# VH-VL binders against p93756r25to151: the designs that were tried, part 1

Scores and structures below are computed, not measured.

Target 1, 127 residues: p93756r25to151
Amino acid sequence: EIQLGSKLVVGENTLWVSNNGDFALGFFNPPGLLNRFSIGIWFNSNSIPYDQRKVVWVAGAGVVVSDNSSYFELTRNGELVLFDSLLGVPVWNSKTNRFSVSSALLRDDGNLVLLKDREEIVWQSFG
Unless a header shows other numbers, all headers, positions and changes below count from the first letter of the chain; antibody chains are not in Kabat numbers.
F, E and O are the ipSAE of ESMFold2-Fast, ESMFold2 and OpenDDE, as the mean of both directions, binder to target and target to binder. V2 is 0.75 times the mean of E and O plus 0.25 times the DockQ between their complexes.
[cut] marks letters that were taken out.

## First folded at step 5 (VH-VL)

Design a13
Fold by OpenDDE, look of step 6:
Structure a13 (fold): chain C 127 residues (1-127), chain A 122 residues (1-122), chain B 107 residues (1-107)
Amino acid sequence: as target 1 above (127 residues)
Amino acid sequence: QVQLQESGPGLVKPSETLSLTCTVSGGSISSYSIHWLRQPPGKGLEWIGVIYYSGSTDYNPSLKSRVTISKDTSKSQVSLKLSSVTAADTAVYYCARGDYEFLTGYRPFDYWGQGTLVTVSS
Amino acid sequence: EIVMTQSPPTLSLSPGERVTLSCRASQSVSDYLVWYQQKPGQAPRLLISGASTRATSIPARFSGSGSGTDYTLTISSLQPEDFAVYYCQQYDSYPLTFGQGTKVEIK
C-alpha cells in the first residue's frame, strides 16, 4: 500500500511494486527520447532486461519530464501528480482530490488503484 | 580503462555485406552501450546505431533496413553488418562507448576506437 | 531528425586569439548538446557535454554555453594544439545527429 505523500523521483530510480512482484510502477524512457522520462507500469520479471519490459500503462499517454529531480507523487490531497522540475509545473494530474483518497495500491494484476477508506476504489489506471 | 578497437576487411565489393567487429577491453560490454558511427573521407560524422547493455538495439532510420548490430559477451565483441553496400558506404567506421542507462539517460561518446577505413569498390 | 548546423565552416586564426564556434539545432535539444574535437587521422575527442560541462582532462580554456537551439563553444586563448575540426552533436533524441563541423585552422 502506498501512503499519501509518497513520491518517486527520477534520479533515485525507485519503484512501487505489487505485492506479488509481478508489476512495477516507475519512470522509464519512452522510445526515441533520450533523457526524457514517463511514468508507467510494466510487467516485472527478472528474466527480461529492464529496458525490454512491456509497459502496460503510461500516465498522461505520452507526457514526459526531464531532469533527475522530477517526481511522481501521491499528494496529501489524494492526487497522483507528475511534476516536471525543469518547468516547475505539474504536467499530469489524476484529478482525484474530491474523492477522499486515503491510499494507493499497485494491484497484482498491474492496475494502480486509488482507495477511499482503504477499501473503495475511486480511481484506477485501467479504468 | 576501457578500450575499443575496430577490425574487419578494409575492402568490400558493391552489393556485398560490410562486416566489422569492435573488441572492447577494460570493461564488460554487458555494462556499456556500444555505438557504431562512420565518417566518409573529408566529411562529417553519421550515427549508425547502438546496442545497449541489455542487447537491445536502435538504428538510424536512414540505415535501419541494412544494418544489424549484435554482440558476443563471451568474446567482448560487438559486430556491425551493413548489407547491400555502395560507394556511398565508404567511410572510416568507429565504435564508441556512449552509455545509455535505463532511467538515468544518455551519456555522450567518451571512448572511441581508432576507427577503420572501409572502402567499397569493385 | 534534428538537424545540427555549425558556423562558420572554416575559421582561420592565430594562436592566442579567442575562438567562438556556433551550433544551431533545428529544434530545441534542451542542453543535450556535446562538443567533440577531431584531429586528422584520429577519432573525435569529447570536450563538452550537457552544453557546458567539460569532460575529464579538458583544459579550462574550453567552455560551452547556450540553450534551446543555439549553442557556442569558446576557446579563450587558442593554443597550437587546438587547431582541429570541432563537431557538435545532439543527444536529445534519436537518431543522434552531428553538425557538419567547423575547421579551426592556422592563419
Scores: ipSAE 0.418, ipTM 0.838, lowest interface PAE 1.1, mean pLDDT 93
Fold by ESMFold2, look of step 9:
Structure a13 (fold): chain C 127 residues (1-127), chain A 122 residues (1-122), chain B 107 residues (1-107)
Amino acid sequence: as target 1 above (127 residues)
Amino acid sequence: QVQLQESGPGLVKPSETLSLTCTVSGGSISSYSIHWLRQPPGKGLEWIGVIYYSGSTDYNPSLKSRVTISKDTSKSQVSLKLSSVTAADTAVYYCARGDYEFLTGYRPFDYWGQGTLVTVSS
Amino acid sequence: EIVMTQSPPTLSLSPGERVTLSCRASQSVSDYLVWYQQKPGQAPRLLISGASTRATSIPARFSGSGSGTDYTLTISSLQPEDFAVYYCQQYDSYPLTFGQGTKVEIK
């Protein structure tokens, strides 16, 4: 489970991974964009190089951030926020601050979910 | 080890089309972007454009109306065509490989061809 | 397009001397800045990427620094093989653009 306050940063190249390892959530550079990064979920197979991974979800329909200090955070008030640190603005959020989110989970089916009381789904990436 | 080599005519008449080929050896072009650049003798470098592994292209706006970059993956080749040339198009032409990195973006040019001089004169 | 301005245009120096080359961008390039070395009759050679990261096999005497619009390349002690033209290039956005070069020549 992904705890409140957890953060992914473009330059750190860290990922949130499903329990069985089949899916990863992280920053990637969309083809055709120079040094711009989206946050998304992709198949995380040992047999598929990172350069050829299939992306199954992208936050904000492909909204991008512009530098290595930009980040994606599950905030302490329960929102997923994509923040462009170079521009100093959020570019996308899940709008879940009123849903009493306690944690997030990247499920083994590739669905990112926000949980209330660590059990009730109150938001999901595929919804 | 990857190597790039430009080939094509060294002399082109004004108003004709300049046509060059970049041949990649020791690797494939199916996973990389290939850029074309040029350098007039004794002057600086100018970026012409790029073809991505997908076949999509981006061109320098200053040349976009005259330039076409295409590839033949089966021959490991990328071509450059520049139409309606003038003496101002005389330059050494380079192809260079850009690396696509899914997590970190494009890398600067790590492999360059040796360059080929193209002279435009009547 | 982002205009890259290098200074000085030419330096005449002796082996062993320290060299500082300047590159200014017309707008911030967010450290997406590269330095190349080019010797006569050769293609450019990548020295520094990301403003400060040395490329593979580049000697430690080469270093890059700067941020925003102002970047520098430093060669701490010139070697005979370092006499060449040096170019900066931004890769923040298309079109990719180069400075006009700084020629470092033997005095």
Scores: ipSAE 0.118, ipTM 0.688, lowest interface PAE 4.3, mean pLDDT 87

Design a6
Fold by OpenDDE, look of step 8:
Structure a6 (fold): chain C 127 residues (1-127), chain A 122 residues (1-122), chain B 107 residues (1-107)
Amino acid sequence: as target 1 above (127 residues)
Amino acid sequence: QVQLQESGPGLVKPSETLSLTCTVSGGSISSYSIHWLRQPPGKGLEWIGVIYYSGSTDYNPSLKSRVTISKDTSKSQVSLKLSSVTAADTAVYYCARGPYEFWTGYRGFDYWGQGTLVTVSS
Amino acid sequence: EIVMTQSPPTLSLSPGERVTLSCRASQSVSDYLVWYQQKPGQAPRLLISGASTRATSIPARFSGSGSGTDYTLTISSLQPEDFAVYYCQQYDSYPLTFGQGTKVEIK
């Protein structure tokens, strides 16, 4: 379970991983780009090279950010926010501040869900 | 309308610390990155550093060891400190917002202060 | 850092003429390129962003083009108020860097 205020930062190589370990959410370089990052979910397997892992979801339909401490955050207001530090603005937002989000969860099927009262799905990546 | 304005002493002695303040009005400094830039007389522009939306900072590697940028949200002010100044630090100093306009989608430093000249001299 | 090189350093022209300014990056900046106009005693003014998008209230005679490492600012018909120094700047990566500028002066 992902707590409000949790943040992934470009360059820190941290991931949000599903309970069974089959899926991971984190920053990756889109094909052909070395200095831009997207935030997405992929099949997580040690037998597959990092750059060959299949991405199943990307926030903002391919939005990219610079590698200058850009971050993806579950805000305390309950929104997923992709922030481009170079531009100094959010470039993608789940727009879920009104849903009383209490936590997030990367499910074992690769679906990222935002939960109300730790139970009710109010937003999902595959939705 | 967003406005930025630099303020501080126009004269600094060598080896001392240059201190400037950028006052931002018409917008929240918590919503944007504020950058500091400088321009020596008759020369081009140099990027000094940035304080992000989150409060984190990044600096030009050429100045990193001497630069500190901070902000006071309650006063809507961003501060620049440059230590151990020399004559090479004489320049017009600018603060600017950017480099992105969310609503229109274009990027760049869209709002600038008028600039303040800081001369380093004995 | 990415080095930005502008050419020519100075351009002497008359009103009504077409202006073409060049900006080259030491490596690809992926269209993260802006152009500024600066007049004496003033802060730079944003003209073009994203290599080809005019900023708000910028006249149509200003246009930007290019990709990869090579970019161009064009003024279709130079007006008296256009005499100034023009800078390109990349925002592909830190540190942000500027070209040395091209001065467009009256012939």
Scores: ipSAE 0.017, ipTM 0.647, lowest interface PAE 6.2, mean pLDDT 90
Fold by ESMFold2, look of step 8:
Structure a6 (fold): chain C 127 residues (1-127), chain A 122 residues (1-122), chain B 107 residues (1-107)
Amino acid sequence: as target 1 above (127 residues)
Amino acid sequence: QVQLQESGPGLVKPSETLSLTCTVSGGSISSYSIHWLRQPPGKGLEWIGVIYYSGSTDYNPSLKSRVTISKDTSKSQVSLKLSSVTAADTAVYYCARGPYEFWTGYRGFDYWGQGTLVTVSS
Amino acid sequence: EIVMTQSPPTLSLSPGERVTLSCRASQSVSDYLVWYQQKPGQAPRLLISGASTRATSIPARFSGSGSGTDYTLTISSLQPEDFAVYYCQQYDSYPLTFGQGTKVEIK
């Protein structure tokens, strides 16, 4: 379970991982976009061959950030924010700051969900 | 260890299509981007294009109308076709690879084929 | 496209001497700059990426510096195996482009 204030940073080898390990959320370099990174969810299971691990979701339908320590954060206000540190602006936001989000979960089916009271889904990546 | 090797005809007639194959051994190509470059004898390097780990491509605008890059993942092969060649296309042709671009992005080419000379002459 | 201009075209030096090679871009490339070494009959060899980061197994006598449009490769004490052609290459934007090369030859 992903707590409020959790952050991923371009250039760090950190991921948000589902409980069974089959899915990961993190930064990747999209084809054709030199020196730019997106946040995505991909298959991460050791039982899935390396060349079949595909990105199944991308924040903001493929928005990108620079490699200047840009980050993806579940803010204390319950928002997912993708921030470009070179430009000094967010490039994507889940718009959930008024949803009373208490945590996030990357489910074992690859769906990223935001939870109220740690149980009620109020936002999801595949919705 | 990963190795790249170019193969194809060394002599091509003007107006014909140049066809080369890059064979990658010691690893799969399915998660890597493979680039083609060329170098006319005694001259500098020119980037031709890339086939990404996704299978999509980008080409040098100067060659885009004549170039196709494709891959056969099951054979670990990447193909270059350059149509309507002239003497100006005479060069050593290289295939090259960098690190795992999914994670790191492009950082230069640390794996190169040995190069193959293609001469365009009538 | 970004034009890379190298100087000097040729440099004749003796072993032990310091070598400074220049690479200028037609617009800022923001340190997205690679240096290669190439010997006759061989593929290029990666020396430096990110303008200043030495590739694995490259000797410490090779260093890269510069910013914006102006970049430099330095060989602090030239060894016999360092006589070669050196190319810079930008990766700020496609198409990837190379300088025309600087030949470092024995005097």
Scores: ipSAE 0.541, ipTM 0.833, lowest interface PAE 1.6, mean pLDDT 90

## First folded at step 11 (VH-VL)

Design w6
Fold by ESMFold2, look of step 12:
Structure w6 (fold): chain C 127 residues (1-127), chain A 122 residues (1-122), chain B 107 residues (1-107)
Amino acid sequence: as target 1 above (127 residues)
Amino acid sequence: QVQLQESGPGLVKPSETLSLTCTVSGGSISSYSIHWLRQPPGKGLEWIGVIYYSGSTDYNPSLKSRVTISKDTSKSQVSLKLSSVTAADTAVYYCARGDYTFLTGYRPFDYWGQGTLVTVSS
Amino acid sequence: EIVMTQSPPTLSLSPGERVTLSCRASQSVSDYLVWYQQKPGQAPRLLISGASTRATSIPARFSGSGSGTDYTLTISSLQPEDFAVYYCQQYDSYPLTFGQGTKVEIK
């Protein structure tokens, strides 16, 4: 499970990975966009090179941030926030601050979910 | 240990297609982007275009109607074709490696080929 | 497209002198700026990326500075091997564009 306060930062190449390892969530560089990154979920197989992997979900329908320490955070108040550090503004927010989110989980089916009481899904990436 | 080498004809007639190959050794082209650039003798550099790790391309708008970049990952080769050449296309042509991969942003060209002069003349 | 303008076009200097080269962009490039060195018959060599970060094995006498539209390459004490043409290049947006170069010649 992904705890409140967890953060991914452009350039650190860290990922949130499902329990069985089949899916990963992280920053990627969309083809054709210079110095810009999106947050996405892709199928995470050791047999597929990273450059051939296809993204199955992108936060905010493809909004992008710069490479200057921009980040994606599950905030202490239960929101997923994509923040562009160059512009100094959030570019996308899950709008879940009033949903009593306790954690997030990248499920083995590739769905990113926000949980209340570690059980109830109050938001999901696949609607 | 990564090395890039351009190859192809040094002389091309006007109106024909210029064809060059960049062979990459000591690294995988499936993990990096490959750019083509040119430099007319005694002049500055012009970016021609890029092929990404995914196989997608972007081209300089000034050349886009005449240029095609493609790759063969099994041969570690990237090809440049520039159609309908004129004397203005005479230049040293370079291939260069970028770090424009799925997980990373663009990085400056850290490896360049030696360059190959292509002359467009009757 | 972003036009990169370098000045001066040529400098004739002696070893030991301080060299300051200017690069101006037609719009902000947000520190996505590189400097290359090119000697006759050779491919360009990466010196500085991100406006101010030296590439590996580049001597400390090379430094980059600036922001927005105005960038500078400084060689604090010119060595005999530093006589070359220097190019700036922006990587903020496509098409990637280069300045026309500054030639640093021995006087």
Scores: ipSAE 0.146, ipTM 0.701, lowest interface PAE 4.3, mean pLDDT 87
Fold by OpenDDE, look of step 11:
Structure w6 (fold): chain C 127 residues (1-127), chain A 122 residues (1-122), chain B 107 residues (1-107)
Amino acid sequence: as target 1 above (127 residues)
Amino acid sequence: QVQLQESGPGLVKPSETLSLTCTVSGGSISSYSIHWLRQPPGKGLEWIGVIYYSGSTDYNPSLKSRVTISKDTSKSQVSLKLSSVTAADTAVYYCARGDYTFLTGYRPFDYWGQGTLVTVSS
Amino acid sequence: EIVMTQSPPTLSLSPGERVTLSCRASQSVSDYLVWYQQKPGQAPRLLISGASTRATSIPARFSGSGSGTDYTLTISSLQPEDFAVYYCQQYDSYPLTFGQGTKVEIK
């Protein structure tokens, strides 16, 4: 389970991983780009090279950030925010501040869910 | 230690196809991107294109219509073909390794071949 | 494409002198800037990546700095083996592009 305030930063190569390990959420370099990064979820199989792993979700359509300390955060306000530090602005937001999000969970089916009271799904990546 | 070595004909006639091979030893071409570059005598460097460890390619737009890069993993070789050559294609051709990963993106050329001179002449 | 411009084209110096080479990009390359050294008859050798990170086995006298569009390679004390042509290259976006080089020659 992902607590409010949790953050992924470009370049740190840290991931949010489902309990069974089958899915991972993190920054990745989309094909055709050099040093731009998207935040997404992919099937996390060690038998498959990273660039061949199926990406099942991306935050925003074609949204990318630089590696200038850009980050993806589950804010204290309960929003998923992708922030481009080079531009100095958020470039994607789940807009879930009104749902009383208490935590997030990357499910074993690859669905990222935002939870209210740690059990009610109020937002999901597959939705 | 990783080593790259270019090989192929040193002379090519105009309008023919330049064909070079980069043999990589001490490392796997399935783990790294291999780039082709060239340098006309007494001039600077020009990037030709890249074949990623996945097998996909990107080319310099200035040469895209004439360039094909491929690889044979079993032989640890990367090939460059440049069609319809002219005198302007006379250069030392280099293959170089670049690091590219899904998580970290692109990194500069850390290993180079010694280069091979290709002269386009009748 | 991003145009890389190096200056000066040639620099004549004596051993022991401080060397400052400039590289300017036509647009910001976000520190995705690499420096190479090339000696006659040899392939380029990686010196600096990420604008300021020395490659493995590169002497400490080599340093890179800069940001945005303007970058600098500095050799604190020129050694005899440092006479060569130096190239900058951006890897911010395709196509990868190089500066025209600065030749550091002995005075």
Scores: ipSAE 0.357, ipTM 0.811, lowest interface PAE 1.2, mean pLDDT 93

## First folded at step 13 (VH-VL)

Design z2
Fold by OpenDDE, look of step 14:
Structure z2 (fold): chain C 127 residues (1-127), chain A 122 residues (1-122), chain B 107 residues (1-107)
Amino acid sequence: as target 1 above (127 residues)
Amino acid sequence: QVQLQESGPGLVKPSETLSLTCTVSGGSISSYSIHWLRQPPGKGLEWIGVIYYSGSTDYNPSLKSRVTISKDTSKSQVSLKLSSVTAADTAVYYCARGDYTFLTGYRPFDYWGQGTLVTVSS
Amino acid sequence: EIVMTQSPPTLSLSPGERVTLSCRASQSVSDYLVWYQQKPGQAPRLLISGASTRATSIPARFSGSGSGTDYTLTISSLQPEDFAVYYCQQYDSWPLTFGQGTKVEIK
């Protein structure tokens, strides 16, 4: 379970991993670009090198941030925000501040869900 | 401290395959990305390709059809093969470390081999 | 690919003089610009990365500046050991590409 205020930062190699370890969410380099990062979910298998892992979901459908301490955060008001520190602006937002999000969870099927009262899905990456 | 050194034949006939080896010491090639570059005499630098820490590769599109980069982690060696060579492939060939990962991006070339001259002569 | 163009091709100077080398990219490289120094018979040596960050053990007389498509390497006071060819390289996009180099030679 991902708590409000949790943050992934470019360059820190931090990931949100599903309970069974089969999926991970984190920053990755889109093909062809260097030091540009997107937030995505991929199948987390030790048998597949990171750079060969297929991304199954990307926040904002191609949105990228710079390698300048940019971050992806589950804010205290319950939004997923991708922030470009170089630009100084959010570049993607789940727009879920009105759903009383209490936590997030990367499920074992690779679906990232935002939860109300730790149970009700109010937002999800898939579907 | 990381050290790289190129080795291989200094002479290759046209249409044959250029084959070089980069031996890396002071670091693990499983932790770093190793690039191949070349520099024709009196000219600038050209990026050939990279083998990532994972073993995946990317090549310069201009050379992709002729280039193969591989590595042997047990020997701490990275190999370059360039097929169907011509006089235009005469150059000093370098291997260099330029860290790149799926998660952290790219770093410039901080360690280089001394380079090895390969001459393509008929 | 991103084309890197350096100017001038050759620069003849005396020790103590200020050196300004230019590097232009065919499109923005977002400060992912590196400068190398190469002396005869040697591999390139990393000088500046990220357009303005000196590498370890690089003297303070070397500095990098610029943004977007235009970048500059400056040597505040040219030393005898600084006569060499200088290359810029972008690492914004694949494939990695280099400028054609600027030769700094003694006048």
Scores: ipSAE 0.274, ipTM 0.797, lowest interface PAE 1.7, mean pLDDT 92
Fold by ESMFold2, look of step 13:
Structure z2 (fold): chain C 127 residues (1-127), chain A 122 residues (1-122), chain B 107 residues (1-107)
Amino acid sequence: as target 1 above (127 residues)
Amino acid sequence: QVQLQESGPGLVKPSETLSLTCTVSGGSISSYSIHWLRQPPGKGLEWIGVIYYSGSTDYNPSLKSRVTISKDTSKSQVSLKLSSVTAADTAVYYCARGDYTFLTGYRPFDYWGQGTLVTVSS
Amino acid sequence: EIVMTQSPPTLSLSPGERVTLSCRASQSVSDYLVWYQQKPGQAPRLLISGASTRATSIPARFSGSGSGTDYTLTISSLQPEDFAVYYCQQYDSWPLTFGQGTKVEIK
């Protein structure tokens, strides 16, 4: 489970991974975009070469941020926020500050969910 | 120890297709982007294009209509084809490694081939 | 595309002298700038990336500085092996573009 305040930062090589390890969420560099990154979910297998990994979901339908320590955070008020540190603004959020989010989970089916009381789904990536 | 090496004919006739191969040894190309560049004798460098880890390509707009870059991952090779060549295409051609693909941002060219001179002449 | 302009085109200097080379971009490249050294008959060699970070095994006499559109390569005390052509290149946007080079030659 992903706790409130958890953050992924461009360049830190950290991922959020499903419990069974089959899916990962993290920053990736879309082909053809120099020095720009998106947040996505992909199949996470050691047997899949990098050139065959498929992104199955992208936050904000493919919005991008700079590599100036931009970040993706589950904020303490329960929002997922993609923040561009060069521009100094969020470029996408989940709009869940009123949903009493307690945590997030990347499920074993690849769906990122936000949970109330660690159990009730109040937002999901494929919703 | 990663090494890049260009190979192909050093002489190409006008109007024909220039064809070069970059062979990467001491590593694979499946996680890297490979670039082609050229340098006419006594002149500066020109970027030709890139093939990403995904197999997608981007080309210099000045050459895009004549250039194709492709790869054979099983042989760790990247090819360059430049059609309809003229004397202006005479240059030393380099392959270079940049971009750590998928998870990392673009990297400067830290590995270059030795270069191969291609002369366009009858 | 971003045009990179280097100055001066040529410097004639003696070993031990300080070299300052200029690179100007037609728009901001936000520190996505590299410097290469090219000796006769060789491929370019990476010196500086990110405008100011020395590449592995590059001597401390090489330093890079600048921001935005204006960047500088400095060689604090020329050695005999430093006589070469120096290129800047931007990595901010496609197509990748190079300056036309500054030749540093023995006086």
Scores: ipSAE 0.233, ipTM 0.712, lowest interface PAE 3.2, mean pLDDT 87

